# VHH binders against Acidic fibroblast growth factor intracellular-binding protein (FIBP), part 43

Target 1, 363 residues: Acidic fibroblast growth factor intracellular-binding protein (FIBP), of Homo sapiens (Human) (o43427)
Amino acid sequence: TSELDIFVGNTTLIDEDVYRLWLDGYSVTDAVALRVRSGILEQTGATAAVLQSDTMDHYRTFHMLERLLHAPPKLLHQLIFQIPPSRQALLIERYYAFDEAFVREVLGKKLSKGTKKDLDDISTKTGITLKSCRRQFDNFKRVFKVVEEMRGSLVDNIQQHFLLSDRLARDYAAIVFFANNRFETGKKKLQYLSFGDFAFCAELMIQNWTLGAVGEAPTDPDSQMDDMDMDLDKEFLQDLKELKVLVADKDLLDLHKSLVCTALRGKLGVFSEMEANFKNLSRGLVNVAAKLTHNKDVRDLFVDLVEKFVEPCRSDHWPLSDVRFFLNQYSASVHSLDGFRHQALWDRYMGTLRGCLLRLYHD
Below, E stands for the ipSAE of ESMFold2; O stands for the ipSAE of OpenDDE; V2 stands for 0.75 times the mean of E and O plus 0.25 times the DockQ between their complexes.

## First folded at step 27 (VHH; framework vhh_7b18_3)

Design z4 (from y5 with S99D S110D; at its last look DockQ between E and O 0.05; V2 from the best seeds 0.00; counts 0 for: pae E 14.8 > 2, placed apart)
Fold by OpenDDE, look of step 27:
Order: sequence, then structure tokens, then C-alpha cells
Structure z4 (fold): chain B 363 residues (1-363), chain A 124 residues (1-124)
Amino acid sequence: as target 1 above (363 residues)
Amino acid sequence: QVQLVETGGGLVQPGGSLRLSCAASGFTFDDYWMGWARQVPGKGLEWVSYISSKGYTEYQDSVKGRFTISRDNAKSTVYLQMNSLKPEDTAVYYCARDDLETYDSYEGWDFDYWGQGTQVTVSS
């Protein structure tokens, strides 16, 4: 109580550099050492003792502010600390910022106590301090817990409740979405992918494959299981098995191939390869859809996409442009199949998948 | 292929007992949490109970003290002993699996596979 009294009514001085050190998880001692190495004593004429005192004071302040940072709106409305709005925004944004190396280690994992126990290993692997890892993890979890109960736009909810930038909110939306669906991202075949790649795919899936995408209110008010933007549309996923007809029916498959080949003849550099591998590629893409009917298989979505489509195309040295042309025609040609009854389903599926595949395809 | 097959459902009078069994195959049973969920027609799926790979158990409040979940790793089977059954317990009961060893909350069941279900009807 006495320490808080000192700050009441006083402008809170926030040194951004010291804040960075604090966020990075350095002890006061280490932070002081780093500041000394930066030449701050020579620049300011301050003594080591003064620097230590200054650093400690900042750390105390940050510690007190941390509880408010857990609910950023509280930081804005509190009267204890006199912090300018720009500095408030900075404090919030930096506090919730994360290391890409860290998020890649935890992306798709459940934000559970079990995962938290693995943070020691992640810290060692990435070189990020354990304290920083814990902060970042807790931030992910906190955001997840807050928005999991909310309906509407995941990004908007995050931005509203945590006052994050649009970019950061979108990133967190992806993190939350991946955690909720437990997409596997850690396999060796996926190591070439950045967080940005996954985030891009997340955005498409959130927009097109969730309940929120179709604007349908949960049919079961008693079902606590369906979050509009976090959960994939179960009915949609179940319906995806109907797409199997595209590869199971020989006539449809052949006709589809014919249409695609006719459209792409003379346009693709890898036309021969495409023609030769059309059935396999189509089977791959359709089978991925069929697997999504099971939650466990949903976890392997990205691995399957890479294995069944990206790697085959890369092995045949498809330029990205040809991949794009192929996917466009592959998707569009289905509209000309008279015997195919699931056009809307197909469009919903391939509309998203096309975007994801193009992003996952690193030429 | 992962398979979960429920048995033991049926018709029972209020106050009666049933024992559900779930035979699991296609995965390393010992590594997974197992549980039971139930669904009333026209209502959402609700979790009933789960058991960890190490034997930790949790129950929905509505079944606490009446239901007991157990597992036999040697048989790759999970059980649900249901005592003091009530009409409100009438539902299709599903055996389910989760690959997680920890839960952040005990408010729900997050499963990746489930069986075909077995009907439990409690009626006079």
C-alpha cells in the first residue's frame, strides 16, 4: 500500500529499453549489466549505483503494471499510474508481442499446463529466457480463455478486450484457432513454414470453415462445444466426405481431368507432369477433405496438404504460377460436371484450400 | 484405424444400474485419456466423465457420486459404472478418446475420436 502511494498522481516514467529488458525476462542484475555494456554510464554520467536504483525502480513499476496488462482496459481506466495514452499502447503492444521462434514451438499445441511444463525445453531450444516464454505462453492462454466464450469475430474480440493492434490481434486469432483445433505444425515436413504462413491459412479457415462463416447460430443452445469462430463447422466437415465422388466415380474423375487438361493445355510449363499426375493430385486433395470428418485427422491437415500436394508439385518443379493455374481450373471445372451435386460444398472447401496451398507452396 | 466400440447400454428402471464398456483398438491405449459423453436427442453432446492415462478421474457434477469411470489398460477398455440412474440420464452414451494428458479446465471433454454410441434408457 505504501509503495503504491508513491506513484499516485505522479507521472510514471517508462524507459522503453528497460521495459524491453524486463519483457525479455532479464533479472535486475542482468539488466543493469546490459545497460552498463551499452555505455549508459558514460552517456549520462551516472554511477553504477544510480543505474541499479533506476533499473530496480522500473522493474517495480512494471511488476505493478503487469496485473493491469492482463486486462488492458483496466490500464486505461486506472487512476494510480499517470501514463500517457501512447505509452499505454506501447506497454500493451509490447507486452503481448511474441517471438516467432517461440510461437512456432507452441503453435497448435493445447495451451495447457502440460504444454507449460515444456517451456523449459523451448527456452533452451530457442534461447529465449524462461520468464519470457512463460509470459508469452500465459498471454496466449489468457487471450484464448477470454475469447473462447465470445461469439463474433475472433479478431475483433481480441482487439476489443486486449487493445492490440490489428496485426497482433490477427496473429493471436491464428494462435487461438490453432490451439483450439490442435493443428500439428511441428513435424519436420512443416519446418520450412513460418508462423506467417500458418496465420494466413488460419485466417482463411476462420473466414470460410467456421460456423461464423455461414452466419448460422448454433442450433444447439446447450452445446457449449461450438464457438462460432474458433471451431470448425462440424456439419461442413462431415459433409466433406461427399466430395469423394469426384475421385471414386471414374466417369467424373475422367471428365474432370479432361476439362482441366483442355483448359490448361498450352498454358502450363509442366502440363505433361500435371496430366500424368492429375488423378493422384485430385485424390490427394479430395482425400484430405474426407479426412477432416474426424477431429484427429484435422490435426494433420497441414501435413497432409504438404505431402499430398505441395511435395508432389515441388518434386516436379512446378512454378508457383502453374500451381495457381492448376488450382484455379481444378476448382472451377467441377462446375461443369453434371453428375456432381455438391458444388457449394466444393466451393467452400476449395476456396480456402486453394489459398492455403498457394501459401504453403514455397517456390 | 482407431476404433471405439461401446457396449452395455439398455433399458433400466430408475434407481437401477448399468455398466458400459468401451473396447478400444488401433492406437496405444495407455497413452491416451479416455472418457464418456452423452447426448440426448435434440440436445448437444455433454461430457460425463474422463480418466487419464494415469488414472485421474473427473465427473460432471450431475453424475458425481453415482457414476464411476475406470480403465483396464491390459484390455484396452474403459468402463462406466452407472448407479442410481435417473430418467435424466437417458441418452446415447459415447466412448471418446483424447490424446492430451492435461486439461486446463474440467468443464468439458475435448475428444478426437468417439464410438458409435450405446443407448441408455432410464424409464419406469
Scores: ipSAE 0.006, ipTM 0.211, lowest interface PAE 11.5, mean pLDDT 88
Fold by ESMFold2, look of step 27:
Structure z4 (fold): chain B 363 residues (1-363), chain A 124 residues (1-124)
Amino acid sequence: as target 1 above (363 residues)
Amino acid sequence: QVQLVETGGGLVQPGGSLRLSCAASGFTFDDYWMGWARQVPGKGLEWVSYISSKGYTEYQDSVKGRFTISRDNAKSTVYLQMNSLKPEDTAVYYCARDDLETYDSYEGWDFDYWGQGTQVTVSS
């Protein structure tokens, strides 16, 4: 702010509004025009020529700072610019911030490469300048490249190496997780979903379905060599085919339906719809699990969840409260199936899937 | 020096199968995304498939379900298994290394290195 700039002596002056214009990719001329329209000449008594010179000076400073912003710890240790700690954090956080419209267009796509055509198309579609699109995409690539081989918590690694806030680090964790696993997010059936919806699901999957999730096991450091939050646990995914018994064994399917219906009678507004469609819903959710055995089918996870669960329930007009009641009892009743031998696998699968489905279901 | 050497091309009848191999040397193979592109006569260069450093794959729609890309990091080798081949698959096939730091080009993949190519001809 201007107030903070006044309080610090012999330090680099940084105008937050000019920084935003530079990050948004406006030319000096366009930035000056926008500043004039804001009323700054009336507020300050400055001439247009002074405003243009000031804007140019800020842009030169930001250009010199940019390489340090690519490696935020270097900004803390540099000797050329006098930047207070609160301003350093602001510069870093704003540099790595991104637009919802932009991230939604690239989520789940390959970050190691981008195309000039793709970024130009996104810029045209969203109204975000090409320079800003390039900055945002380059930031996603930079974070991905740094953390792709790291062990341990993805969020912690991002925070430590880029000095981002917890919220932004969690957003970047979701972005790189989606890019590593190549989840499809752009199909028409998914267009109602925000980045926040996908990021919520990513957080659950990072916590529960990755190799990092198994890191609570023994204290043996050698057994945790693949302890990376980016990578889905391939043994877990392969094991998910074992859940098919819940829908392939007629007695288990019938008993599961009976337990859920008994528990929900009188509690569900859509009880008759649920009862009539139980077997199809269960087959849908279990078949999603069975498809995850091949990594290339992981890409369609969100499409499949929407097609097999969200769309049928929305077609039958389920309120969100009934979706929650059903998913809770559907998941819990499997513990009462005497012949079912995959309880830990089921809990790991449905513990995350339940949360994702509730978030994907916009009532 | 980076070197990519393709083998396994040849003449096959429609419906046949062929396996291409690409031996890589001169770089840390495990760190790079690898791909296959093809030069179709009269239609330009087009990508076929790629495989990430983590083993995730993608395919052009026209070959999905028929072609399979794989890698063997111990041998620094990329493979393309081509099944149910059609005359439209006739092309020179190139193995390529994706650049970790560049944008993909509008006119094709921005490969920093590729092989000399191997001819695949599908005809009766």
Scores: ipSAE 0.000, ipTM 0.129, lowest interface PAE 14.8, mean pLDDT 83
ESMFold2 (binder alone), look of step 27: mean pLDDT 80; pTM 0.805

Design z5 (from y5 with Y50F S99D D104E; at its last look DockQ between E and O 0.02; V2 from the best seeds 0.00; counts 0 for: pae O 11.7 > 2, grease 24.3 > 24.2, placed apart)
Fold by ESMFold2, look of step 27:
Structure z5 (fold): chain B 363 residues (1-363), chain A 124 residues (1-124)
Amino acid sequence: as target 1 above (363 residues)
Amino acid sequence: QVQLVETGGGLVQPGGSLRLSCAASGFTFDDYWMGWARQVPGKGLEWVSFISSKGYTEYQDSVKGRFTISRDNAKSTVYLQMNSLKPEDTAVYYCARDDLETYESYEGWSFDYWGQGTQVTVSS
């Protein structure tokens, strides 16, 4: 019935509830107060003096462990603490866990001194303790610095070097990808989006728009090809300018509209709205591509997608099914445009953008 | 170059008060979090208090309610008001600047520059 870990042989005593309180940034005094309110004295039969002493001893142990937690493979191989493998994994996973409210405030910002000095404002806004905010931010920066120059899969590199679960490694991959490529996420029109929404889009962009997205032999044998998931493919971004013809050439724009409207007539509840707004929607989606190629410090991709596509479709009350039908046909019909020469580029762009737009579109 | 100069230490009876001051120079003071740490003879250095660039404060449990950290950005100065002093508070007190660039922090704070320290002695 005792909820307190007591000393057993050579095994280091780790109380998971005390660990959580330490990670959340509570003082020993505040942690003891919270544990008393939870009923731990009644559950275990412990005295208040025993609880205070136990909590303090755990905090000292956690402070000693923290250096190893910054380099998790060292925890696996260290000889000072006798920790079972399942508890090692728990300690690592929980140390690197983060609050979604916190990550949402820093997503896409540089992982730098400039952002770190404002964590007190985030702490006040979210109610997360400043110590926990600093731990979470420092974890993001630590992961970023380890993987920023590595070749190969971002998720695999994070998982291998930090021994995180697949889910948490995927989340960190999204965080470091957004920080490296500086996507704006904090504007008011984006507040309806969760971290999970952005992480979904990041996974698609990592898979399809990075230097690591080359699935076949390179076109130019002299080009440097790095299998790195961190950076958007600069040549791809530059090439996106070529998509502008779809909206600048009146004949192509009119033909594209005609093909989409013919295919969707009788199938969309919002057909009249789609037909009336087609050219504006297409200009919006193509102009997003052009803005991605800019070398600005902060990218407005998500702001632009919401403003140019999501908001207009919501204003006209499109059901998600109609959004899906439209995006599928909008993307596919370009293959029928004689005189358009950038089919592979278009497929790479719209293949990811379509998935992002469907995720960003909350019914 | 970074310079931190503490003043205000001394001998005081239990229950007494002292105010420590730390004059800072050589960096953009307004952008940095500042703190106090102390060295008890024969023991490691322990943090006492932090203050953020915007005035958010934290205290170690043993001094909470008795000590107050504050800063004056116009004078590039951080203060520690120490009330209800106990013999356990006897230590060399150091003014410190938080290292915003490191991941290697203990107790959630990391200091990269320290003053020379000022002795506080609480005895009857």
Scores: ipSAE 0.011, ipTM 0.532, lowest interface PAE 9.2, mean pLDDT 84
Fold by OpenDDE, look of step 27:
Structure z5 (fold): chain B 363 residues (1-363), chain A 124 residues (1-124)
Amino acid sequence: as target 1 above (363 residues)
Amino acid sequence: QVQLVETGGGLVQPGGSLRLSCAASGFTFDDYWMGWARQVPGKGLEWVSFISSKGYTEYQDSVKGRFTISRDNAKSTVYLQMNSLKPEDTAVYYCARDDLETYESYEGWSFDYWGQGTQVTVSS
């Protein structure tokens, strides 16, 4: 009887614990050892031989299932394995789940063969098995390759094609977005940030700074059909240079400062510091926008935000509440500047940046 | 480049037999599930049979007991032995590679590459 015959027509038994061991990349031998250590023999009265056989059977099953897990909808429609829907969902969700430590190491990197070669180092650094690292990496790459060809909502596409939970789909959207735009996340200044922080920022950027956010076809006929949710809106990025007037025009800068200070007087605990550093902070924020006009500089977005805004505010011991008040007023006051013509552009930029900065600040 | 070339189609009387062959090239044949689909003019494509890399086979209910899928990995060829053919089996038969990496449709098995097809006509 072929190994396959054992599974045909029979309910596929899935032990969640053994599945976890398999996902974590343990060999059968190691998995058996871990199960023994857990006291399973004493609990069940089973022999070591039985445990080994049981573990092996599960591993065989998982190996066969893995191919289907690469296209989760196929798992639902396949006739080979009798798996209850709840268990199907579990298999899919757990298979695509990832370790935070791992994603932080690969976030923003190209999902290429070159990065895959570095997985040995990542495994060593994180303590995650190489096999698990490879699985996770391949999952990222697989999702990326599938959705890069799709139009529409990145999250929806991921959820539809991989049957992931909303949370996990959003996470993968962030991963894909970061990989596509090659955001630098590995610098020392960014080590205090979690994946969740980046994912939050990704969500805002996807919603507001991508072509999909505008819902309009590129006006440039020569513009290659950009993926709506994966690519930043190139026109938007190019237009951001117009914001330089806010800091280059002395009258505008002074007026802006005056408006912000007037509004925030008596409201901020760090008002004096804010007033003293307003020009520097404004220059920082506007310069970040100007840098985004070049794709190569987009990579440094998070580093620039931290260096130009987060660190200065932290150094002056701004409470998060004051940061929020400042950013709100800073953004809003521009609407009162008669000489400023790029209000819509400003709102699109600062609407996202405000959220990102608040998340990055932590307090 | 992935290529699938079907042969063996033709006209046969009801109750007759045909053997389709599909020569595959341009990919590691042993790693892929292979299958057959058929399309009646004016109707959608329906899967007929598939075979795993390890030889597991599955059939549409309408062809169970009559059709047999097999593969020769050494020749990178998949076969469909069709016995007891019925007029309802008249269709263009396509050899297809199953892609277990992408999913385009929720209906049935998804194949990523198809041959040009071979006409099978069952008529008295």
Scores: ipSAE 0.006, ipTM 0.259, lowest interface PAE 11.7, mean pLDDT 88
ESMFold2 (binder alone), look of step 27: mean pLDDT 80; pTM 0.811

Design z6 (from y5 with S99E; at its last look DockQ between E and O 0.02; V2 from the best seeds 0.00; counts 0 for: pae E 23.4 > 2, placed apart)
Fold by OpenDDE, look of step 27:
Structure z6 (fold): chain B 363 residues (1-363), chain A 124 residues (1-124)
Amino acid sequence: as target 1 above (363 residues)
Amino acid sequence: QVQLVETGGGLVQPGGSLRLSCAASGFTFDDYWMGWARQVPGKGLEWVSYISSKGYTEYQDSVKGRFTISRDNAKSTVYLQMNSLKPEDTAVYYCARDELETYDSYEGWSFDYWGQGTQVTVSS
């Protein structure tokens, strides 16, 4: 209580550079050394002792602030620290910022004690300090725990409760979504993908494939399912097996192929390859849908997409434009199939998948 | 192919009982932990109970003393006896297979396959 009194009414001095060092997990000693190397003593005329004292004071302040940073609204409403709003925003934004290298290592993993145990290895692999890794991991977990119980827009909930920028909130939404669904992202075939690529896909999936997705798939009218953005719509996933008819029915498959080929003739540089591989590509895409009934298969979604579609197209040297044309026509042509009864389901599936595939396809 | 099929759901009055069954196929049943999860409309999936291959059982706090999980390896079936049901127990109940043979987390079980679910409604 007495220590808190010392700070009441005093302007809290926040050195952004020292804050960065603290966030990066450097000890006071290491931070001081880094500051010395930066030439601060020469610039300020300060002694090493003064620098140490200054650094220590900042670290103490940050330690006290960290509790508030776990609930950013508390930082705004507290009366102990006099921190300008711009600095508050900076403190929050930087505290919850993460390293791309780190998020790629943990993306899709369970935010549990087990994963936390692996942070030593991740630290070693990435060169990020263990303290920083722990902070970032804990931030992911904290956000996850808070929003998992909330209804509505995942991004909005994150912004409201953690006061993050839109961009950062979207990123966290993706992280939470991936963690919740445990998408596998660490396989070798996916190493070429950035966090941004996954985040993009997450956004589409959240918008279209979750319970909170705007398009009420005409499933069970009675399921007053409240808008939740974290969980995939189980009914939707279950219904996806109905799409198998597109590849199982020979007549439908042939007709679909015919329609697509007719539409794309003369428009694709790789038309011959497309025609030759249409059945395989279609089977791949439809089979991915059919597998999403089980959690294990959901986890392998991205791997399957890469293996069943991206790699085949790459192997045949499809330009991105042709991939786009193909996916557009492939999706649209199903509407002309009189024997196909699951148009809405197809649109919900392919609308998202198309976007994801195009993002995953690096030309 | 792994298949899980739930049965036994229905409408029951508060204080009533239901027994859920889950028939498993497509894998070596004896090697896997099995469990039950439930989802309330508008809420996330939560684990209810799990049972190890050796018969170790665990329950969510909210169902402790009321629910009993069991398994019959000969029939490749897992059961959930639900007693003293409450309106709060209303949910879709899913049978699921745990991906691990050992419990490694206190956060509940991690399932890799689940069934279609069975609706349990507790209402007066």
Scores: ipSAE 0.000, ipTM 0.183, lowest interface PAE 16.0, mean pLDDT 87
Fold by ESMFold2, look of step 27:
Structure z6 (fold): chain B 363 residues (1-363), chain A 124 residues (1-124)
Amino acid sequence: as target 1 above (363 residues)
Amino acid sequence: QVQLVETGGGLVQPGGSLRLSCAASGFTFDDYWMGWARQVPGKGLEWVSYISSKGYTEYQDSVKGRFTISRDNAKSTVYLQMNSLKPEDTAVYYCARDELETYDSYEGWSFDYWGQGTQVTVSS
């Protein structure tokens, strides 16, 4: 019954509302106050003293469960709490859920002790309790630590070891991918972007720019475990500098512009603007590729894409449809450049970059 | 730390040849584009030649056909073979590594580390 969900009884019966309050970092006292405001005393006829005791009992249960929640497969085998399987999945999913405001503050930063010192500032800025900030950060770090040494699919590994839904596992994959590869997300130019925008781009990069994207290879346990889905493909990154010829060779740059302009004349509303800015747009996109090679420092990929492509196109008022036409033709016309020797590399780079740029092109 | 050491400079008569070498250390040489620049007496620094990580080469017009840049990734070394030398080739020649953090490549190649230079003097 609904009555049993609210009050202390069988310890295997978990009140979802109290669990949420605990996850959000409220003290027992504050949680009781919030429960009173919900009208629970009127609904049940209980006293405030009974509600306080019930809330304390739930918090004690959650504290005992928390170690199991850190390693969710262990929760499946617990016999002491007698939690039904359907509620086990809910407990796990809710424990690993995170706030958009929180993840946006930490996305792309190293998951280290130094980052924890910033949690007080994030708590103040976002209004999320410090305890919830610590839980969310520790969850990101815990997932990263488990999967950093694993071969195979990043999403599958997260799902298998943390028993998360496909949606949440994909989100965690993006979070750990960004932390491992050090993408800058906090600059002022990027504040219009949501976590979902970055996660979409991460999904494309995991799928296409990692070693896992090039197929199944025999993997020795000690053979570069972090070169699977979590790490950008080192050979691919090394090769990206070769794309510089598209903008360093004046004849190739001029021919590329000519091919794109010929194909798009009469088809773009912003044709004049595109023609005038083609060389700067191309230099921006190609130099982004060259900059991705073997960096230990923070990667400015998104800053550069916004500054060199998104902002110029918005300044000239390109509709999204014209952006799509341009990117498709810009990419395809390279196949007609007789002197260009890196077609497969270009397709791999631009296949993902087009998707990212289209996702980033919004207000 | 990144280190570039040039050798092979010297005095040579017009029409002669020299081969410059640049030994690189402190970074993953295979991943970087490398180049040569020179400081001509009475003029500023000017680029001479550039070689990509995969062997693509470029030369300034005044040295095309006379100079050849090459690289040996196994030895982390870049070379400049200079033939048919002229008095105007007299300069301090610097080995350089491509800079990855800027977009100066609009105007040409960008270099972030330089060697100490080696003097080339072409005179009778």
Scores: ipSAE 0.000, ipTM 0.147, lowest interface PAE 23.4, mean pLDDT 82
ESMFold2 (binder alone), look of step 27: mean pLDDT 80; pTM 0.805

